# VH-VL binders against Uncharacterized protein y4mC, part 37

Target 1, 209 residues: Uncharacterized protein y4mC, of Sinorhizobium fredii (p55562)
Amino acid sequence: EDLSSQQQWPGTPLSRVEALAVLQTLNANLLSNASATLTLDRWCEAHRLAPPGSKIVAKHVQGHDKPANVHIRKLLHVGPNEPIVYRHVRLACGDRILSEADNWYVPARLTAEMNEVLNTTDISFGRAVRSLNFTRTNLTARLLWSPLPEGWDMSAELPVSSSGPLIPPPFLLEHHAVLKLQDGTPFSAVVESYTNNVLDFPAPLLYPQ
Key: E = the ipSAE of ESMFold2; O = the ipSAE of OpenDDE; V2 = 0.75 times the mean of E and O plus 0.25 times the DockQ between their complexes.

## First folded at step 17 (VH-VL; framework fv_teclistamab)

Design p5 (from g8 with heavy chain Y110F; at its last look DockQ between E and O 0.30; V2 from the best seeds 0.00; counts 0 for: pae E 5.0 > 2)
Fold by ESMFold2, look of step 17:
Structure p5 (fold): chain C 209 residues (1-209), chain A 124 residues (1-124), chain B 108 residues (1-108)
Amino acid sequence: as target 1 above (209 residues)
Amino acid sequence: QLQLQESGPGLVKPSETLSLTCTVSGGSISNRDYYWGWIRQPPGKGLEWIGSIWYSGDTYYNPSLKSRVTISVDTSKNQFSLKLSSVTAADTAVYYCARGYRLFDWASYFFDYWGQGTLVTVSS
Amino acid sequence: SYVLTQPPSVSVAPGQTARITCGGNNIGDKNVHWYQQPPGQAPVVVVYDDSEKPSGIPERFSGSNSGNTATLTISRVEAGDEAVYYCQVWDSSSDHVVFGGGTKLTVL
């Protein structure tokens, strides 16, 4: 009967409200912190997405580089000839990939040590550059999937229950941001995409047991 | 190898609805880097973008066609579809489905893989 | 309503250089993409983001974009390059894909 240690989210209006609330809680936590990795560490522990004590592990993705374009160069306040490096990292908690991060960064604005570790290891970008005490300017925060329609909290018709579980698409949130040095100089443009594994835990039980 | 294949009737009667499906194979439609588009080309004329859809269901339509067009996605079948209502002879064209590559929130958007195209003729 | 303007045709002798233009207001601030469409075939992207090339596109294809004009350059033109070439942008102000009218390249 019970095929897993994890309960799937039911396809009910209540579960959709719960999913939206949980997803927007993660969204708010990510937006209020300069470090997505630190936020995901706490998220993973709080939702038991991996064995206790697990930390986020970065996995460098290679092959299909995405060159900076004129828009990215404008965000970074650089000319057409300034070297820009692209780096793609997946952040995982145990076996669960929680996010993919794409960074376009200006190596000349980092220390030689930072560039060395970024070029030679799988370290997450935020950990590699943490000693810069960088700040983050959020440009967009997009919910890629909304469990409820626009206007649900006032007049919109809630979806009817379905017999099957709620099935989130592969990616749920996307953030675009610019990381800046203490003096306001931008050094990295980042796209952070969060997978449906961030909801890979039993739906909240809103009724007392 | 990624492949896109259009399917649907090649002949549609005036005032009816044109309906096409694009089946994606050798890759997943559920990918954050791509939008899925429909482009048409009337005989002897240029390319006209009809609209695009992201796997989430978000759609973008050519304003000139928006009142008649619906694009949808079925991630479980790895397919996306086009419905164009109230067709006339002016809707006769080769219809292409295509994968649109996205970089940094629409800072760049181009179609890197195209289907072979299917001719749809609107005639009684 | 953003408009891309291409010449309707360009003729060039084999081995020479073809230059196909795409005009637009401040097009140098946009990312320009180029497609080759041989007769009876689907379009194929040959240049994206002004000057980047997909794998498998010969080095003799190149692109540039500045001011109000983007240009696709094909050096050492071969008979197999005969096709219609389209430029394309995404216009963020209207959320619209815009294609140019196409340029038919004839190799003499």
Scores: ipSAE 0.200, ipTM 0.673, lowest interface PAE 5.0, mean pLDDT 87
Fold by OpenDDE, look of step 17:
Structure p5 (fold): chain C 209 residues (1-209), chain A 124 residues (1-124), chain B 108 residues (1-108)
Amino acid sequence: as target 1 above (209 residues)
Amino acid sequence: QLQLQESGPGLVKPSETLSLTCTVSGGSISNRDYYWGWIRQPPGKGLEWIGSIWYSGDTYYNPSLKSRVTISVDTSKNQFSLKLSSVTAADTAVYYCARGYRLFDWASYFFDYWGQGTLVTVSS
Amino acid sequence: SYVLTQPPSVSVAPGQTARITCGGNNIGDKNVHWYQQPPGQAPVVVVYDDSEKPSGIPERFSGSNSGNTATLTISRVEAGDEAVYYCQVWDSSSDHVVFGGGTKLTVL
C-alpha cells in the first residue's frame, strides 16, 4: 500500500496518546452498534474523510470463496447440508478503504429481496439486512496496533520521542461477531478488519508541539 | 505449491539471541487468512508453540516465552522471522516455521503447511 | 494453563484400528486438530476441526470430539502410519496454541 498520500501523525508521546484515544473511541462505537457500516458512516463524516454527504460504499471482492467450516456452522446453528453463502467486501469512504469484511450468512434466514440485493449489488451487508433490526454478538475484538505499550498507564517504559511520524500498520482493529435475528436466531458470522485509513485525518493539536 | 524454509545459524551461545528466518515461496505472505507461526521441538520431546504473526504485524506469543520472543514479518521479501533472546540449553530444539490457517475466530486455528525444520543447538 | 493429555504410546497390528485419545477439560467445546509426525519429518495435519480432513489424507483417518475426550481413529492401520500424533487446540482464555504431549503409534 502506498502511504505517501496519507495524513501523518507526529511521533510524539502526546500524539500516541491521541491516536490510542481515537482508536478506542472507534472501537467502542463499533462494539456498541449492530452495524459497522452505519458506524463508519458517522466516522467518515465526523472526520471529513470524504466530501460532505458521502456514505460508506461497499465494494464486492470477487474471485475467492471461503466455504464455511464446522465452527461457523455451529455458531450459526445449522447442519452440514444447510446452504451458507460467503461474501467479501471492502467498505470505502470516498477513496479510502476503511475496512474489509467477510460474511458467512444463511440465505434461508433472510428475505428473498435481501438475498437478491446481496447477490446482485455491492450493497454492504449491514445495509442489506438493516430491516431485520438484528443484534450483534461480538466474539472477539482486538486492537491490532497500540501506539503505546501495555501498561503505559502504570509507568511502563514509553517509546522515545522521535521527529518522525507515527507509522501505523495496515490494519488497526479486528472484530469477529455473530448477527442474530430478533428472536435470537443467528444468521451471519462476520470478520471485520479496519485499516489505518480510519486515522487518515489531521492529528489533534491539544498542545503546542 | 506453497513452501516454507527455515534459515539461520544452527549454533548459538548461551545468553545470545537466536535468530531465524522463514522464507515463503509459492504463495504470498500478505493474506488475511493466515497467521504465520513458529513451533519448536526439543530433541525427543513434543511440540511447543512459540508465536504467530499476521502479515500486518499483529502477533500472538506463547506466554511462557513472550518476554524473550520477537516475531516480525517482511512482506517485501515474503519472509517472517523469529528472535529468541537470552537463550539457554533448554532452547535447543528443531525450529519449524508454519502457516497457520484461521477462517473465523481462533477456535479453528491450525497449521496446514510446515517447513522442514532447522536444528538450533545452544552450546558454549 | 489449558492442558491436553495423550497416552505416550499406542500399539496396533496391521489391518486393525488404532484409537488415539486427547483429553482436556470440556475439550468437546473446542475444535481439536491432529498432526502426524513421521520419524525425522515435520508434522502434517491429518484432521482439523474435530473431524475434517485435508485433501490427500486417506479415508482411514477420522476424528471425533465430545465431552472431555477427542479421538483420532485410524482404521486398517498400515506400516506407514507409524508416527507420533499430536492433538492441538486454541485456548481462548490465554490466547495460546496448546499441543498435546504426543502419542507414538507403533505398528506391530
Scores: ipSAE 0.602, ipTM 0.859, lowest interface PAE 1.1, mean pLDDT 94
ESMFold2 (binder alone), look of step 17: mean pLDDT 94; pTM 0.958

Design p6 (from g8 with heavy chain Y109F; at its last look DockQ between E and O 0.37; V2 from the best seeds 0.00; counts 0 for: pae E 6.0 > 2)
Fold by OpenDDE, look of step 17:
Structure p6 (fold): chain C 209 residues (1-209), chain A 124 residues (1-124), chain B 108 residues (1-108)
Amino acid sequence: as target 1 above (209 residues)
Amino acid sequence: QLQLQESGPGLVKPSETLSLTCTVSGGSISNRDYYWGWIRQPPGKGLEWIGSIWYSGDTYYNPSLKSRVTISVDTSKNQFSLKLSSVTAADTAVYYCARGYRLFDWASFYFDYWGQGTLVTVSS
Amino acid sequence: SYVLTQPPSVSVAPGQTARITCGGNNIGDKNVHWYQQPPGQAPVVVVYDDSEKPSGIPERFSGSNSGNTATLTISRVEAGDEAVYYCQVWDSSSDHVVFGGGTKLTVL
């Protein structure tokens, strides 16, 4: 992964606080909305990560299938013979991949039209099934990278200020969730990993640095 | 086929830092599906999990060792490493690197591939 | 911390069935994995997720898990099955990999 073209944040204590604040804002937005796609649409626009009018698109990742296991089938309330489709995509904002997602879904619980577009287009899952007015149950939500150490707000030892930039790892957030129809019937399980591209905008300058 | 191989000094002095590297071949370490971990086994004793790392840097450590353990990953070399500081004779063990497979929502986590292990002896 | 309890040893005659137990509080709600470790070798997973088997593992190996006990069953035991067997779980409450103490299976 080439990070040379990415926007760099300063490695100062203030910048680390800013990065954490921004990440937690994104995290909060993702957890409070049913559709990650729509949240990322807004994020992309707000931080100018792509030309105006750009929308999140799903780039299909080919090569590996992940059949639904017993656990996923239990979560989706389906039997061993009920078809489940696996879809692996990278969600792109312009040229930036903002997340990578694994989605298992029950096609029989979607409309024919939804299944068609999911199979033939680069539409994101959240956008494809938007009309279901589905709900999202978050099972796991993790901050994979923290610019500040645990307990930083309680006088924990902070990293020494450096003249170098912050270097976020490739993925910063990970969410596991189940999507449900209005009647509570689950129809999809999803794993979302959010890339460091979500921070690929100029660092806020609150104070002279 | 996936292969894991441990490397590093087989002898470490007390109070020094144990350092091992695991080289992965036959597959990329940069895979979202797996965590890469270390497990040790003192002579004649059972298995003890040390910690695991995702290729993006996310780590889990055994709480009993957390203060002394650092696991890191080098995707460019397809390797991950273990550092255990302030070692004592109690840290003498065969050290295994292993690939961990994580099920959806962390409902399951097990090690499906192991290295052959390397003996590290702590002695003055 | 979550604890897994195994008997230290189990003995069985060739051709008979060996059962190795792994005890833990509400272990039936967890996914249990089993490893075989022959003398001087690295562990190999023989059962994962309670009852699933990797490719290459003989059908003689099977697993079950309910209540407070998981069980590895080895039918038609052979001399080559002599090893130490470990059960293992992921404890989500502490984000911890937990191994049992191991059970030495002796083939008489």
Scores: ipSAE 0.770, ipTM 0.909, lowest interface PAE 0.7, mean pLDDT 94
Fold by ESMFold2, look of step 17:
Structure p6 (fold): chain C 209 residues (1-209), chain A 124 residues (1-124), chain B 108 residues (1-108)
Amino acid sequence: as target 1 above (209 residues)
Amino acid sequence: QLQLQESGPGLVKPSETLSLTCTVSGGSISNRDYYWGWIRQPPGKGLEWIGSIWYSGDTYYNPSLKSRVTISVDTSKNQFSLKLSSVTAADTAVYYCARGYRLFDWASFYFDYWGQGTLVTVSS
Amino acid sequence: SYVLTQPPSVSVAPGQTARITCGGNNIGDKNVHWYQQPPGQAPVVVVYDDSEKPSGIPERFSGSNSGNTATLTISRVEAGDEAVYYCQVWDSSSDHVVFGGGTKLTVL
């Protein structure tokens, strides 16, 4: 029921191949470009997810805090007592939320002005700290949904058609990264999660010719 | 407030399939922050994890039970379920459903809310 | 697969400090969680991620984790603390939830 307002792809082996190909195209574009926001701007335009010229808009999400665990503290090179702040932002084109970004960051490694802006506005984390000229180290990129079984490209047979539409879960792709100051000091661990709205367009036409 | 409630038959015959449902109220099962798990406890024994599911389809099963277990989610009813096939007397236990906290790939699965548990007895 | 070892029982007098250990190879690299289970009741998490506490858990409960040992510490023990306590981790190398065998805390 939560997918009834989204473009429905047929529950066929062809649609599953198309979904995997489209997802991995987005994944490759995100990993190979300097800006996830620019990649999503282009994705939105190319797939007509909003009126032409629409740009990605950020919205700060207030809600359940996610405290940093020991793994996040190790990534940030901090001890158990260092204050860590969590911040959650949604990225949308038009009315479609395409991704969510979660940051665990060390306020002591930011300026007082940056912390003030982060505490009082909806600004995206990266925009708030842009003057640090930070670098990004990508750690993982993970599909959260496997449209095809392992080995589909060689030995496994494609699944049979189902009676209903293809039903992607709410999130399809997840990237982890660490943001670092110019001297290599980490200051934010970030997770970027991409929603099924990235597929909210008709399935590609793949006819034999 | 969040509540989890197990439901299903309290008595199951040997060789049949044990089926339980957990109904979630006061919160959404469609949340990326949480996994949904089944844990059992034979009378007088310790806790045994059966498996967990994230609403995206990610599943993790106890390897000793994997061949007999299916966990599924129904987001429209805000429920998740357990099926354990080919049961024997050794499967007699209190069965708990629980919400597992997920901090993405960096979180350890731990269970912050538990149902009251339901005793399932396997006997003829 | 990964194994967690707990003592089967610990006995303390009221007002004293109980320490319940959970042993595992390099457990200090894992996030350790602790559950309290009073007789006939469902488990309740009392410590998560080594040392974090849910709302409503008294300050006298604390956790630590380093090396090969995680410890749940209950200071100023009360009769109401009498329960079985389980430690638990997620073992990422084998994708398993692992529980310890449980420690029965008896308050004398």
Scores: ipSAE 0.088, ipTM 0.652, lowest interface PAE 6.0, mean pLDDT 86
ESMFold2 (binder alone), look of step 17: mean pLDDT 91; pTM 0.942

Design p7 (from n4 with light chain K30Y; at its last look DockQ between E and O 0.33; V2 from the best seeds 0.00; counts 0 for: pae E 6.9 > 2)
Fold by OpenDDE, look of step 17:
Structure p7 (fold): chain C 209 residues (1-209), chain A 124 residues (1-124), chain B 108 residues (1-108)
Amino acid sequence: as target 1 above (209 residues)
Amino acid sequence: QLQLQESGPGLVKPSETLSLTCTVSGGSISNRDYYWGWIRQPPGKGLEWIGSIWYSGDTYYNPSLKSRVTISVDTSKNQFSLKLSSVTAADTAVYYCARGHRLFDWASYYFDYWGQGTLVTVSS
Amino acid sequence: SYVLTQPPSVSVAPGQTARITCGGNNIGDYNVHWYQQPPGQAPVVVVYDDSEKPSGIPERFSGSNSGNTATLTISRVEAGDEAVYYCQVWDSSSDHVVFGGGTKLTVL
């Protein structure tokens, strides 16, 4: 993916703090809401990552199936023979891919309509099953990139100020979660990886740079 | 078929930095399902995990080695590397690179492909 | 830190069943993986996720995990099964890959 058109953040200590603050805000929002799609809708709008009125669109990634393993089946409370569907999508805000997501879900625990749209359209999983009013149990949440070193708030050695821009890696956040029906029945396991495009907006300028 | 091959000096002096590279062939290192790892085995002893890296750069390290370990990845070369600083005789071991498979969360993280291993001896 | 405990050695006659144990506090709550390491060779996974087997691994190999003990079972043991076997888990409390000390299986 061509990164030449991405917004560049300064490599200053202040910018690093700003980047961390922004990422932690996104992280907090994602962890406090059941639907990543809806959270990214708001993120996209708030940071003008796409034209006004744009919504997150899922793009199916074809070619590789990932059958559910025993661990996933255990988490979903299903036996060895219960059908589980794997779905891989990229969530786009305009031309920017904001995340990739793997979903393993139990079709028997969804409505026929939900299964139909999941099988035939590029609708995001979160939107497709929104009417379930599902809950999300986060199992793991990780910042894959920290603009500041661990312990920076306790006088850890900070990186030397650079005249160049910050260069975040391709992925900045990763979440693993289980989605549950209102009665607590799990129906999906999800892995979400969030790209550096979530920061593809002008860096905040709190002080003259 | 996937193959991993360790390369680097087999002899390192005390206090210097051990440096190894793992070259992956028969498959791309740029896959979301894998955290590529380094494991070592001192002569006549058991296995010790050093650390693992995702193709995007995310790393996990053994806490006992974290201060001395740096693992990096070069997707353009389909390689990942290990640096272990301030080595002592205790760091003499066969070093393995391996593919760590992780489908969902970390509970099922295991190493499904291994290199043949390379002996690194720390000696003056 | 989480610790996995294995017996240092197990001996079995050809054709008999070998059982290698891996002990850990509430190890039954973990997913245990097993590796076979023949002399002078790299380890090979023989069981993962307690009881799953990779393609190419003989049916003679099986795994179980409950309580405080995981067990690798090798039925109809052959001379070629002589190796050191390691159990392994991921410890989420410390984000650490933990190996057992290894068990040397000797075929008499």
Scores: ipSAE 0.676, ipTM 0.882, lowest interface PAE 0.8, mean pLDDT 94
Fold by ESMFold2, look of step 17:
Structure p7 (fold): chain C 209 residues (1-209), chain A 124 residues (1-124), chain B 108 residues (1-108)
Amino acid sequence: as target 1 above (209 residues)
Amino acid sequence: QLQLQESGPGLVKPSETLSLTCTVSGGSISNRDYYWGWIRQPPGKGLEWIGSIWYSGDTYYNPSLKSRVTISVDTSKNQFSLKLSSVTAADTAVYYCARGHRLFDWASYYFDYWGQGTLVTVSS
Amino acid sequence: SYVLTQPPSVSVAPGQTARITCGGNNIGDYNVHWYQQPPGQAPVVVVYDDSEKPSGIPERFSGSNSGNTATLTISRVEAGDEAVYYCQVWDSSSDHVVFGGGTKLTVL
């Protein structure tokens, strides 16, 4: 399983501080860049998650539809009868799935060519609609796992070392955003979820060897 | 197809701990899209939420029961459990486990799959 | 904590429209869910997220939510609609699930 084969960090307070620092570095990089794919390209290369020169590969996932609800329709400024399409894509570096993106989009706000490509290929949503020169409004960014307890940087007790390794859950970070046309019209609501494979490398070396 | 099944003793003595297990089939209990909850209903009365557990391992409890409630998971068996300590006759109820659907806005959870319920009677 | 108020009972004649209310301070800011519970059975969600319906729920069931009142509307009521109906929200400020007290629908 991915969890059992992942590089394992010691279950120590130091490793937890390192994990939090690394995870928040990824979070900051993702929030500061309009392209999650470019951020993940750099992350994969920097952490050697695949052979040198590997690029993020997208795969369209079918059969796991999540229909738009009233909240998504409000975010997209559409009524109850406007067609909304759901699209699920996984982003991988080599054999490692690093993230999953869920898009709810308004086909009427895309070109016929964009809709054709989205319906017939594995392309990531952002690449398919790149020519719209869309903007992105980040709504939330949440850690789904915190390696350290609340208050760790002040009076809270740090965790005691365990004999076993850190075991991150399958997903660590989640972002919600809305993509907008140049005139501000929203056309896609997106949820981006990042897997524990983003930490699948040896714990950082803090001292020279 | 997703199914939830409550199991545990139907009779518990006063002051003891009520212990129930919900077995989930057709889906993963650790899925980030869902919360897993316990709801009870005393005979002839309304529904009362006891608590829920989220993907992160976080538990959320009804304030009126919080001091007596523990919800936990056993991922190897795809189960989650309820322990309610120091029970009295007032804890006699049908106990349901249910899947809570986490919606996009994170402020809208509803229970889309329910177990059949199990009656637990607190009696000497 | 946040409180949802439902009338204890509603009676309607067959073929007429039943309206079951769920009152709460600023409930229009919440997503309201409705459950049907026939006697001796587990609840079944009939409306979620104010106005959405699961597959298999008749079109005559509908929901609305604004201001201080959410409403479950059942048009062309049938004898088979007799049940207790509960409204429910998630209160994100306290991280609690809140149920209304239930409304018994009787078809006379």
Scores: ipSAE 0.023, ipTM 0.612, lowest interface PAE 6.9, mean pLDDT 87
ESMFold2 (binder alone), look of step 17: mean pLDDT 94; pTM 0.957

Design p8 (from g8 with light chain V97L; at its last look DockQ between E and O 0.74; V2 from the best seeds 0.63)
Fold by OpenDDE, look of step 17:
Structure p8 (fold): chain C 209 residues (1-209), chain A 124 residues (1-124), chain B 108 residues (1-108)
Amino acid sequence: as target 1 above (209 residues)
Amino acid sequence: QLQLQESGPGLVKPSETLSLTCTVSGGSISNRDYYWGWIRQPPGKGLEWIGSIWYSGDTYYNPSLKSRVTISVDTSKNQFSLKLSSVTAADTAVYYCARGYRLFDWASYYFDYWGQGTLVTVSS
Amino acid sequence: SYVLTQPPSVSVAPGQTARITCGGNNIGDKNVHWYQQPPGQAPVVVVYDDSEKPSGIPERFSGSNSGNTATLTISRVEAGDEAVYYCQVWDSSSDHLVFGGGTKLTVL
């Protein structure tokens, strides 16, 4: 992706703290809600990442199948022969891809209508199965990029202030989770990778830079 | 097809820093499905994991080596590197770079492609 | 730290079945991967996720994992199967990739 059009954050210590604070806020919001899609809706609006009224749109990625492995089948409490569907989407806020998501789900545990829309449309998984009032069990949550080094709050060596901008990697967060029906039955495993576009808004200016 | 190739000095003096680079061809190092790791094997001994770097640059290190190990990635060159400081004779080994695959969570993390390995000897 | 235990060596006659074990506490709850390392060569995955096989690996290779023991089974052993075999897991409690000590398979 062309990063030339992205907002640039200063490479100052303050900006790094701000970036970390923003990322951890997003991380906290994602971990405290069952639907990543809905969380990103709010994020998109709050940071004006798209025109007013815009919603997250999923783009189905074709061509790469990832069959469920033994571990996924164990997590989903299914046998070796139970059908599991893999679905890969990119979640867009306007022209910005905010995340990519891999879903492995048990179609037999969804409604026929849900399966139909998942098979025929670009609807996000979270929206498609929203009526299930599902719960989310987070297994792994990683901050893939830290603007500050580990132990920065305990007098660790900080990066030298740079006159250039912060250059985050393409992906900043990654979550692994299992989605469960109201009765506790798992029906989906999900991997979510969040892009640096989640920070593609003007850096906060708390102090003169 | 994917290929990994280790490069760097085959001889390092004690107390110096071992430095190796792995050049990846036939695939992007920035693919979110993969980790990139270093594994070593002392002569006549078994495999030892040194550390891994995520496609994003996030790192995991062997606790026994963590204080001396730095792994980095250069996406522009499609390379990742290993630095091991304060080496001793015990660090003499064949060093492999490898691609690690993880489908979901961490349970299925394994290395599916390996370089041919490069011998690094620590000697005065 | 999590430890994987393998026998140092296993010997088998051609055409027979070799079984290489990998012991670990509750290893059955983990995904075990197996590598074959011929003399002077880099390791190659022969079994992953307990029992899955990469493309190109003969059907003679199989894996199982339960309880405290994972097993790599090589049926109809050939001379070319002579190598050192390593089991491997990821220990999530310590974020540590762990290899077994390796088992040298000798074809008699």
Scores: ipSAE 0.456, ipTM 0.804, lowest interface PAE 1.4, mean pLDDT 93
Fold by ESMFold2, look of step 17:
Structure p8 (fold): chain C 209 residues (1-209), chain A 124 residues (1-124), chain B 108 residues (1-108)
Amino acid sequence: as target 1 above (209 residues)
Amino acid sequence: QLQLQESGPGLVKPSETLSLTCTVSGGSISNRDYYWGWIRQPPGKGLEWIGSIWYSGDTYYNPSLKSRVTISVDTSKNQFSLKLSSVTAADTAVYYCARGYRLFDWASYYFDYWGQGTLVTVSS
Amino acid sequence: SYVLTQPPSVSVAPGQTARITCGGNNIGDKNVHWYQQPPGQAPVVVVYDDSEKPSGIPERFSGSNSGNTATLTISRVEAGDEAVYYCQVWDSSSDHLVFGGGTKLTVL
């Protein structure tokens, strides 16, 4: 038995248009909400990436630390000696890892309970700090994969079909953001990278008979 | 133990395509923290960044070279490559591949390991 | 596009302090990285993020960055410090990695 179950879309111009449309739908949903975890919960359910009712599960990744640099400290409005904690979490829907999230955050701006949960559990950062009712300032949002060439929307010259399936690269979207308290005080700088598993469902049916 | 090795032709004719490969050994190219770069240096001149690629394929190019440059990655061979089209004598340089570390965003991007470089001469 | 300006050369006596400057408009808002390139060799990073040093770089090397000038400082220079030194930043307005023109350090 083959244990690989990643969906393969046809290598056609239509599939590339569908991939771009689906990916930009996810991108827009992520950018319109402060919580990536909640957005992914809805994405997972809507696209049946796991059994119904499945919730995003966070997996805290322990490894080489990535200490904050001068730029991160400026984004967080802290001096060189303010403690900053780095935290790396993978967000999964069932067995599918949907994203990698990196947070550099200021523990002094969180409650003691939030810090305890972040230090002792795998919880996603957004769930741990949800009661702050934080806001999100997006710094960049980049599509890491371009299924269609530049100018596709003004040209009849779309790519020809290939004999093989469309093969998305491992990562498709990357966001940089700053999370802020309700008074505008920044408390976390975040990088979110979304995997090709966000497209792991059958290609949309666009030619009704 | 990490080593970067440039390989490719040392002589390229004008108007043709320069093609180089960087082989990474003693470490994996498939790492979230690194964009792999190409940098060149004309003899007796300064350094010029050509572009950088992530193992997943995301690529940034020097705007002045972008129309002529393609960088690609082959994770199964632990390699990344450079193609520079329509070369002229101005493209004669030592070409370096390098590992670039990116923390958070591009402000932190710097090259922490370099290959030894390979001279490419553009001449008839 | 964004320009970094370095003096083409600096000469110092052995045991003295060399200061190599990297000028740029609002460079203090950027992270500056410094490379040492000995004659005939590939560059090696000696300072990153304005003032951080990789392991193995002597305490004699230090960096600073404020206003319109970043500075690489080498105290107690030795003959082995003779090299060309380059500064580097990222210009976010053009998504462009920029090197300075290089400064040749001569130890007399």
Scores: ipSAE 0.742, ipTM 0.883, lowest interface PAE 1.3, mean pLDDT 91
ESMFold2 (binder alone), look of step 17: mean pLDDT 94; pTM 0.956

